# Ledger of designs, part 25: VH-VL binders against ABC transporter G family member 3 (ABCG3)

Target 1, 243 residues: ABC transporter G family member 3 (ABCG3), of Arabidopsis thaliana (Mouse-ear cress) (q9zuu9r114to356)
Amino acid sequence: IAWKDLTVTMKGKRKYSDKVVKSSNGYAFPGTMTVIMGPAKSGKSTLLRALAGRLPPSAKMYGEVFVNGSKSHMPYGSYGFVERETQLIGSLTVREFLYYSALLQLPGFLFQKRSVVEDAIQAMSLSDYANKLIGGHCYMKGLRSGERRRVSIARELVMRPHILFIDEPLYHLDSVSALLMMVTLKKLASMGCTLVFTIYQSSTEVFGLFDRICLLSNGNTLFFGETLACLQHFSNAGFPCPI
Short names: E, the ipSAE of ESMFold2; O, the ipSAE of OpenDDE; V2, 0.75 times the mean of E and O plus 0.25 times the DockQ between their complexes.

## First folded at step 13 (VH-VL; framework fv_tiragolumab)

Design t66 (at its last look DockQ between E and O 0.26; V2 from the best seeds 0.00; counts 0 for: pae E 5.3 > 2)
Fold by ESMFold2, look of step 13:
Structure t66 (fold): chain C 243 residues (1-243), chain A 127 residues (1-127), chain B 113 residues (1-113)
Amino acid sequence: as target 1 above (243 residues)
Amino acid sequence: EVQLQQSGPGLVKPSQTLSLTCAISGDSVSSNSAAWNWIRQSPSRGLEWLGRTYYRSKWYNDYAVSVKGRITINPDTSKNQFSLQLNSVTPEDTAVFYCARETYDFWSGYYSYFDVWGQGTLVTVSS
Amino acid sequence: DIVMTQSPDSLAVSLGERATINCKSSQSVLYSSYNKNYLAWYQQKPGQPPNLLIYWASTKESGVPDRFSGSGSGTDFTLTISSLQAEDVAVYYCQQYYSSPLTFGPGTKVEIK
């Protein structure tokens, strides 16, 4: 997946277009983990949505997005997108929630729904939580934010998408949970899923897990390249890495 | 490196049971990313999938309709092997029998392709 | 059952020339959501078991020479050997793994002309 000269404008209060993403370039290789980093309002979520074809009607996209080397838009069912906020059904166990998602989304002739659910549970390191209620309703302890985040990602994995877009997978996670999430996502990428996600901040340990980085500020791409090249780039300029 | 080594008799009389064994090295018969298949090859039918055994939280078997009721495929975790038994054979069952590893990746469905094959065993059914 | 057919039954090609083998399935083996064709190609040399060449219709297995390539989608597939070598004398089979039962084509024998 690649993009060139990608610009996104939003409808303003007075019909003027505001540029949220300004001439961004980049790519993600199959089976790798590509991160879009930046501070709040840098345009990272907008870039993510533009790549996924999930822009709201109030936004316009200019530039080119290439999938598998050709100029094509992503088909509706060929990718997964995990919103920052995802509704889960607290009265269901993790296994039940994922099973009903599989039932609704996958053809029965090609997939055994139970097997797909077990694979998603294993991929997101949810084995110990599979039979627990998601919401902790009625006197039962529910899942913490890290486990709930992994469940939301696992739901999208049920379709086994070519590409998984994740908006802020580390949102409201403590540092230990954030590291576990990134290790889990790195393992998922190594299994063949292409990952593109946004993050606000990272620790040194988390930063080392990324394959490629797209660094944004105020809609502008400050850097795009491999993780090590990012460190070398800012070190050569005499500035610390902005993360 | 994964290798499959077949063993078993090459001559079986009609109405008896054909029995073959496939030994696995470099992988486990209980691997969650594989399934263990038997395939036969004859001039009249070409390559014909017979069935498989695999572990996904418990053991499963899938058998081709053409041999259902006569075929049994069993894993042996202690020896890291799997076997084929084909009952009530006829001369039409004469073929080269292969064991094969079916390899699963992220994109695989119920079934997948075969990346490792045994050396083959010619089994002749004749009185 | 998905019936696999191949053409030609036999093919004689001069050393260094291009060989083309066709495979057709009785129904589509493309899962459009993954954009993946559930089709494999195997090479079987005399006295040997089949050997995997291509999976997902166009992906080469490790150690397979660059002269081998797969193409096609849906119901029609092609295996191409861009520059035939002596060791390529074999029978080539296509196989679908889209649905039960797993089925193979009848094979195409490739010989030196």
Scores: ipSAE 0.116, ipTM 0.643, lowest interface PAE 5.3, mean pLDDT 80
Fold by OpenDDE, look of step 13:
Structure t66 (fold): chain C 243 residues (1-243), chain A 127 residues (1-127), chain B 113 residues (1-113)
Amino acid sequence: as target 1 above (243 residues)
Amino acid sequence: EVQLQQSGPGLVKPSQTLSLTCAISGDSVSSNSAAWNWIRQSPSRGLEWLGRTYYRSKWYNDYAVSVKGRITINPDTSKNQFSLQLNSVTPEDTAVFYCARETYDFWSGYYSYFDVWGQGTLVTVSS
Amino acid sequence: DIVMTQSPDSLAVSLGERATINCKSSQSVLYSSYNKNYLAWYQQKPGQPPNLLIYWASTKESGVPDRFSGSGSGTDFTLTISSLQAEDVAVYYCQQYYSSPLTFGPGTKVEIK
């Protein structure tokens, strides 16, 4: 996936400017992790949605998004999108939840759906939680935030997407859970899935797992390139990397 | 580290059943991320895939057409091993037999290449 | 069934020189959706089982020396040993896992010249 001069305007989103993303350029190679990083209100979520073709109707996008070298109309099932806040069904086990998701989304035979559910469970390191109730909301006991987030991602994996967009996978995760999440996602990438996700901030250890970084600030792209080059970029400029 | 240890007789008479066992260490025979395969090698046929067994909520077997009807691959969860039975053997079945772990490709939904192999067992079919 | 072929049948290369082995599949083993080639390379020494060298046509297995590399796409693949070492004397096999049944090439014997 690649984007060129991507600009997103959104009415009423900002007090002084409707331009949320300003002429962003970048790309993500297959089987790699590209992170869109920036502070709150930097436009990272908007950029992610723009790439995924999931901008709200009130938004206008300018520029171009390319998938496999062509102007993108990603077909249904070819990509997944995980919202920052996803609603899970607390009364279901992880396996049940994913199975129902598969039933609703996938065509085919039951055995195939079972298989893909198990794959998703394993891919997101949820094997130990497969039979546990998701919980949450009205339930006092349930999965922790990290597991819940992984379940949300697993839900999208039942479609076996080629590209997975995740809005803030590390949201409200502690350092250990965050690292586990990134390791898990890294494994997904290694298996051939293209991952593009947003992050507010990360530890140095987590940062090292990214292949590429798009650093945003106030809608502007401060840096795009290989993760290792980011440090060098700012170092050469006499500034610390704003990570 | 995953290791496969093969065992079984190296000599089988014609029309009898060839039986081999492959013990797994470092992984589970019921792992969803692996399939357990038998492959044989001979000068005449080269490397030949015979079949596999794997667990996906239930047990499945895939067999090569060349040995279908004669071959049985059975998992043993209690011993964490899997076996090969090849019935009605002929001298043409003489080969070095290998058990191997096959990795799973999540995206295609199929199993893939062999990353771990047993040491091999020469089985000679002779009267 | 996908038929795998290899060339040459045997190859004698001087120590330190490049060895090139070709593998061809009767049909494409490229899964276009993921842009991956379902092809592996194995090294087999006498009395030993095949040892995985490369998978997905170009990805090296852990522990494999840097002198080994895989390339190609579709139906034509190449295993390259950039600088042949004495320990590299073996038979090399390609294998497709694009479709069942899994099939191997006939092998290429690499020897020291």
Scores: ipSAE 0.415, ipTM 0.734, lowest interface PAE 1.2, mean pLDDT 92
ESMFold2 (binder alone), look of step 13: mean pLDDT 92; pTM 0.950

## First folded at step 15 (VH-VL; framework fv_tiragolumab)

Design t70 (from t55 with heavy chain W107R; at its last look DockQ between E and O 0.33; V2 from the best seeds 0.00; counts 0 for: pae E 7.6 > 2)
Fold by OpenDDE, look of step 15:
Structure t70 (fold): chain C 243 residues (1-243), chain A 126 residues (1-126), chain B 113 residues (1-113)
Amino acid sequence: as target 1 above (243 residues)
Amino acid sequence: EVQLQQSGPGLVKPSQTLSLTCAISGDSVSSNSAAWNWIRQSPSRGLEWLGRTYYRSKWYNDYAVSVKGRITINPDTSKNQFSLQLNSVTPEDTAVFYCARETYDFRSGYSYFDYWGQGTLVTVSS
Amino acid sequence: DIVMTQSPDSLAVSLGERATINCKSSQSVLYSSYNKNYLAWYQQKPGQPPNLLIYWASTKESGVPDRFSGSGSGTDFTLTISSLQAEDVAVYYCQQYYSSPLTFGPGTKVEIK
């Protein structure tokens, strides 16, 4: 995936300007992790949505997004998108929930649906939780935030997307859960899935797992490139990398 | 190349158990990209899918409703084979039985049979 | 269950002539999201198991001669042998793999006229 001179405007989102993303350029190679990083209201979620073709109707996008060199829309099933806030069905086990998702999204036999469910469970390191009740809301016992987030991601993996967009995968996760998430995603990338996700900030350990970084601030791209190059870029300028 | 070799008796008495084995070469019974199936063929019922066994982190079985309750398909990883057991057979169960590999794509969820055993005629007669 | 039907039951065609076999499914086997028909064609010669010819309604299996082709979408499908050869004498079956249980057509016997 690549984007060129991507500008997104949304009315009423900002006090002084309707431009949420300003002339952003970047790309993500297959089987790699590209992170869009920035503070709150930096435009990172908007950029992610723009790349995924999931901007709200009130938004206007300028520029170009290329998938495999084409300007065409990504076909159904080719990509997944995980929202920052996802609703899970607390009354179901992880496996049941994913199976339900597979039933809705995939045709064919139970065989195929079971296969994709089990693969998703394994991919997101949810094997130990496969038979656990998701819980939440009115349920007293349920999964922790990290597991819940991984379940949300697993739901998208049922379709075996080539590209997975994740808005804030580390949202409300502790340091241990965050690291586990990134390691899990890194493995997923190594298996050929292209990952593009947003992060507010990360630890040094997590940062090192990224292949490429798009650093945003107030809609502007401050940096785009390899992770190591980012550190060097800011170091050379006499500033710490805004991790 | 994948090869399936069937073995088992061709004659079974009514109410007894039909047992067949399918030996796999060139692939693994625990392959994550395949399922192992039994299909039978008779003049009266045509080609009829009976069931499958497959490994996806654990073993699964799917059986046709028509034979559910009487059928068991078991893998044997040590011998790289899988078996068919059909209980309480009647003359209506007389057919040529085939084992077959069902190729699997996890992205599109398609399955079709690309490799077959040679077939085994099983006659149910007293 | 998806019921598969075929027509004709038997077909006699002269060598070198076109043979056309029709298959119908009681329900659509087209998955619109992928724009693929979950339909396969098999050739079965006497004393042999079915041999896969075509999948996805029109994609030829490796090694299948060019004279074989599959077409159709939704509920109506056709297997065509453009120029019938002696070795093509067999029974041909369509099969859907769109939904469980897997179901086959009754078969069409192709003979030389």
Scores: ipSAE 0.491, ipTM 0.783, lowest interface PAE 1.0, mean pLDDT 93
Fold by ESMFold2, look of step 15:
Structure t70 (fold): chain C 243 residues (1-243), chain A 126 residues (1-126), chain B 113 residues (1-113)
Amino acid sequence: as target 1 above (243 residues)
Amino acid sequence: EVQLQQSGPGLVKPSQTLSLTCAISGDSVSSNSAAWNWIRQSPSRGLEWLGRTYYRSKWYNDYAVSVKGRITINPDTSKNQFSLQLNSVTPEDTAVFYCARETYDFRSGYSYFDYWGQGTLVTVSS
Amino acid sequence: DIVMTQSPDSLAVSLGERATINCKSSQSVLYSSYNKNYLAWYQQKPGQPPNLLIYWASTKESGVPDRFSGSGSGTDFTLTISSLQAEDVAVYYCQQYYSSPLTFGPGTKVEIK
């Protein structure tokens, strides 16, 4: 995926449109992890949604988004988008939830649906939780935030997307759960899935796992490039990387 | 290189149980990127898929409707093999039986049968 | 069940000439979301198990000579041997792996004329 001169505006309280993303350029290579980083209100979630074709009706996009060299919108089923908050069904086990999602979303090959569900469970390291209830509402012993987040991602993996967009995969995770999530996502990328996701802040250990960084502030791209180049850029300027 | 080696008797009397074994070398029966199949071939029916076993966090079996209720496919992780048992056989079950590997990956879900056993002719006759 | 048919039942081709085998499925084996045809071709010589030639309708398995090619989409598929060799005398089967049960065509016997 690539984007060129991408600008997104929204209707503000001032009556006129405000630019939320300002002339952003970048790309993500197949099978890599590309992260969009920045503080709150930097435009990172808006950029993510623009790339996925998931902008709300109140937003307008200008500029170009290319997929494999084409100016085409990605068809349903070719990509996955994981919202910051995902509605899970607490009365189902993890396996049941994923299986029913596959039945509703995938036509055709019936027994392959069992295989894709099991592959998604394995990919997200959910094997020990597969037969446990998701819980949450009326079930006090439900899955913790880390496991719930992995279930949310696994649901999108059932569609077997080539590109996966994830809004804040590490939000509200403790440091151990966050590291496990990133190791799991790195392995997923190595299997050929292209990952593009947003984060607010990362540890130095997690930062080292990213392939490319798009650093945003107030809608402006401060840096786009490889992780090592990001560290060198800010070190050469006499500032630590603002991650 | 994956090799599949079959063993078992070539003659079974009607109403008895046909039992065959397929030994695997170069791969694991519990591999999460493969499934292990039995296929038979006769002049009247041609090639006919009977069923498969595979491991994805637990063991699963899929059986063809035509033999469901009579067929059992069991993996044996300790011997790295899998077996076929077909109950209540009739002369219509006479065929050459093959074991075969079916490859899976995350992107495709399924593949095709890339490695086959040598085949075992099983005759059902009194 | 997806029923697979093949034509012709047998064919005789002179050495070095083109052999063409057709396979038809009773329903589409194309999964349009991934644009993949779930179809394979096998070669079987007497006394031997089937050998995989082609998968995904057109992708050759490693070690398969370049004279073998697959084409087609949806319900209609073709295996082509561009220049028949003596070692290509065999029965050829198509197989769908789109849905359970996995099913095979009845086979096409290729002989030297």
Scores: ipSAE 0.041, ipTM 0.554, lowest interface PAE 7.6, mean pLDDT 79
ESMFold2 (binder alone), look of step 15: mean pLDDT 93; pTM 0.951

Design t71 (from t55 with heavy chain D105K; at its last look DockQ between E and O 0.78; V2 from the best seeds 0.00; counts 0 for: pae E 5.9 > 2)
Fold by OpenDDE, look of step 15:
Parts: C-alpha cells; sequence; structure tokens
Structure t71 (fold): chain C 243 residues (1-243), chain A 126 residues (1-126), chain B 113 residues (1-113)
C-alpha cells in the first residue's frame, strides 16, 4: 500500500483548519509493520481510516492511495480494520465468537473454517483463552483488555486479510500487554500480513519492532521512513526522537 | 517425506463392515496442518470423497452425505494411523479406496491432497 | 453439491503437441476475498493413486514439470500440457475444494496419438 499527497479535511474537527491530515506520503511493504505515531489529535486515526477507505462521509480526501500499484478499491475481505473500541459478544467463548464470524464470512466446509479459527487463535496468542468467555459489562468474569483487543484482531484475521489496519492496538494496555501485542503482531507480519496501525507512544523496546514509522503532528508528517532512520533523523536535528 | 501405507482386506461380504487402515510416516495424524481423508474410486462413480478426520485442538470428522451413517474414520495417535470403517456394504461399494493427506498451511490456507496411499481394491461379493 | 465436468472425455495428442483439458464447475469456486480458485488438478496413471499437479487453479505442485499449467477462474478451468511427453499418458482429474462435499471431475484420458 502507498499513499501520495494524502489530505483529509473534516469540517469542524479543528479550530483553525479543517485539514486533519496534510499532504501525507508513505507506503507499507507486504509483510511489514508500519506504525502511524502521533499525539492526540495528530490525525493518525484519520490517516489510518483514509488508507483503509473508511473515512466518514463528512470527510473529504485528496491525494491518492495505491494498493499493489493500482488505485483500485480494496475488495471486501482483502483488508481488515480493527477499531479502537470494538464490540464483542461477551456470552461467547473466544473460539465460539471467532467460529461464528467464520461461519458468516467464509465459504467452504467446516474443516476450513475451523482451521482458520484455530489459526487466528494461535496467531493472536489466544490459545489459553480459546475456551474462555469473552465477558463484558454484564458478566462478572471476562477477558482482560489485552486479550479482548487480541480477540478483536483475531476476528479480522478470520478473513485472512492481506492488509490489516488497527487503530491503537495498545490502547489501555500495560507495558507487558503492549509488548506481547507487538510481538504477536510482528509474528503475524512475518507470516505475510501487512500491518498498519496507530499508536500514541511506545517504549523503546516496542519501537524497535516497527519496520517503518509515520510520525504525525497536527496533521503534518514529521517523518516517514525506517524505524532506525527516525532516531537518526531527530538526532541530527538535535532533538530526541519523539517516541 | 510423507508416506501413507494402506492395509486391510480386499474382499468383504455384503452387509459386513469394510475396514481399512492407513499408516502415516513423515507426519502426525494429529498435525494441525493436515487432515486425513478417505477417497474411493470406481468406474461407475469415479473419484468420490468419503470423509476426513483431523485434529484442531480436538478431533473432528467430516463425512460425505452419501456414506453418512455408515462411515467412521478414526485416528490412532499411538500408532500414527487412521482407519476407515464402512458398515453394511453392498456391491455398489466396490471400489479402490485411497487414504490421502489434505494439506493445510497456516495463513496461506492451502487445502489439497498432496500425498496418497497406494490404494486398496475392496470387492464386495458373496 | 458442486458438480464437476470435464471435456473431452478422451484426448489423443501427438508427442510434443499441446494437450488441453477443460474443467467446469456448476458453481463458482472462486473466493473473492482471497482471490483464489479452490480447484486442483491431478494426474493418475494406471495402478497408481492420483498425483497432485496443480492447486489454486494455477499453482504448480513442487516437482511438476513446466509443461504443465493451469488456468481459469470462476467456473471454467483449463489444464494445459504444452508439449506432451510419453510419461504424460494418464487420466487427469479436476477437483474442487470450495465447498463440501469435495467433488472430482469424471476425468480426461490423455493418450498418445
Amino acid sequence: as target 1 above (243 residues)
Amino acid sequence: EVQLQQSGPGLVKPSQTLSLTCAISGDSVSSNSAAWNWIRQSPSRGLEWLGRTYYRSKWYNDYAVSVKGRITINPDTSKNQFSLQLNSVTPEDTAVFYCARETYKFWSGYSYFDYWGQGTLVTVSS
Amino acid sequence: DIVMTQSPDSLAVSLGERATINCKSSQSVLYSSYNKNYLAWYQQKPGQPPNLLIYWASTKESGVPDRFSGSGSGTDFTLTISSLQAEDVAVYYCQQYYSSPLTFGPGTKVEIK
């Protein structure tokens, strides 16, 4: 995936300008992790949605998004998108939840669907939680935030997307859970899934797992490139990397 | 290399049970990247898929409707093999029976028969 | 059930010539989300089990000679042998694995003319 001169405007979103994303350029290679980093209201979620073709109707997008070198719209199922907050069915186990998702979305026979579900469980390190109730507001016992987030991601993996967009996978996660999430996603990327996700900030350890970084501030892209180059970029400018 | 070795009688009387075994080498019957299938071939019906057994956190079986109710495919982890039982056979069940591995690759989702047994002709006759 | 058909029933081709086998499915075996056709081709020689040649309609199994190729999408598929060799005399089967039950074509017998 690549984007060129991507500008997104949303009326009333900002005090001084309707531009939420300003002339952003970047790309993500297959099987890699590209992170869009930035503070609150930096435009990172908007950029992510723009790349995924999931901007709200009130938004206007300028520029171009390329998938495999073409401007064609990504077919349904070819990509996944995980919202920052997702609705899960608390009354189901993780496996059941994913299985139902597979039943609804995938063709084929049960062998394939079951296999895909198990793959998703394994990919998201949910094996120990496969038979656990997801839980929720109405349930006394349920999964922790980290596991719930991984379940949300696993749901999208049932479709085996080529590209997976994740809005703030580390949202409300502690350091340990965050690291686990990133390691898990890194492995997923290594298996061929292209990952593009947003984060507010990360530890140095987590930062090192990214292949490429798009750093946003107030809609502006401050940096785009390889992770290691980011440190050098800011160092050369006499500033610490805003990680 | 994966190898499937079939064994069992080639003659079965009508109304009796056909029993075949497929021994696996080079892979595990409980592999999460495979399913173990039985397929038969006859001049009248061609190649016909009968069913499969596979392990995905637990054991599953899928059977063709045409033989459902009469067929049982059982894995044996101790011997690394799986078996076919077909009850109440008739002359119409006469065929060459094959065991086959259905490969499944993580993420890629490959599912096809990449390894086959040598085949066993089973004749149903009085 | 998805019904598979093949044409022709038999084919006699001279050595070194192209052999073309067609396979049709009663329903599409293309899964759009994956952009994959759930179709395989097998070669079966007398007294032997079927041998996998192609899966996903066009992907050759390891070790399969380059003269074999698969094409098509949706409901219409073709197996092509660009230059028929003596060892290619066999019956060829297409098979769908898009939905249960798995179903095979009736086969096409390829002989040397």
Scores: ipSAE 0.541, ipTM 0.795, lowest interface PAE 0.9, mean pLDDT 92
Fold by ESMFold2, look of step 15:
Structure t71 (fold): chain C 243 residues (1-243), chain A 126 residues (1-126), chain B 113 residues (1-113)
Amino acid sequence: as target 1 above (243 residues)
Amino acid sequence: EVQLQQSGPGLVKPSQTLSLTCAISGDSVSSNSAAWNWIRQSPSRGLEWLGRTYYRSKWYNDYAVSVKGRITINPDTSKNQFSLQLNSVTPEDTAVFYCARETYKFWSGYSYFDYWGQGTLVTVSS
Amino acid sequence: DIVMTQSPDSLAVSLGERATINCKSSQSVLYSSYNKNYLAWYQQKPGQPPNLLIYWASTKESGVPDRFSGSGSGTDFTLTISSLQAEDVAVYYCQQYYSSPLTFGPGTKVEIK
């Protein structure tokens, strides 16, 4: 995936905001993790949605998005998009939730659907929780936020996406859970899935796991390149990397 | 290199149970990348898929509608084998029976048969 | 059930000439999200089990000679042997793995003319 001169504008009822993303350029290689980093209101979620073709009706996109060198929109089922918050069904086990999602979304027979579900469980390190109820009902204790986040991502993996867009995978996670999530996502990328996600802030340990960084501030791209080049870029300019 | 070696009797009387075994070398019957199938071939029906067994967190079986209710496929992890039981056979069940490995790859995996057993001719006759 | 048909049922080809086998499915076996056709080709020589030649309609299995190729999409598929050799005398089957039950074509016998 690549983007060139990507600009997104939005209009609000109570406050006009002309440009949220300002002439952004970048790309993501297959099987890598590309992170969009920046503070609140930097435009990172808007850029992510623009790349995925998921902009709300109030937004207008200008510029170009390329997939494998062409301007074609990605076909339904070829990509996944994971929102910051997702609706889970607490009365189902993790396996049941994923299985019913596969039944509704995929063609084929039970072997393929069962295999996809089990692989998604393994890929997101959910094996110990697969037969537990998701929870969120007064009578049942449920999964913790880290496991719930991994279930949300696993649901999108059932579609076997080529590219997975994740809005804030570390949202509301403690430092241990956040590191586990990033290690899990790095492993997932090494299996062949292209990952593009947003992060507000990262620790030094998490930062080292990223392959490529798009650093945003106020809609502007401050840096795009490999993780090591990001450190050298700001060191050469006499400033520590703002990450 | 994966090899499938079949064993079992070649003659079965009508109404009895056909029993065959497929021994696996070079792979595991519990492999999460494979499913283990039985397929038969007769002059009148050609190649016909009968069913499969596979391990994905637990054991599963899928059977063809045409033989559902008569067929059982069981894995044996200690011997690295899987078996076919077909009950209440008739002369119409006379065929060459093959075991076969079916591959799976998560991001593009589906069902084709890359390794086959040598085949066992089973004749149902009184 | 997806019904697989093949034509011709028998084909006689001179040594070194091109052999073409057609396979047609009653429903599309193309999964458009992956842009992949769920079709395989097998070779079966007398007294032997079927042997996988091609999967995903056009991808050759390891060890398959370059003279074998697969093409087609959706419902119409072709196996081509560009220069027939004596050892290619066999029956060739197509198989769909898009939906249950797994089904095979009736076979095409290839002989030397």
Scores: ipSAE 0.122, ipTM 0.608, lowest interface PAE 5.9, mean pLDDT 79
ESMFold2 (binder alone), look of step 15: mean pLDDT 92; pTM 0.949

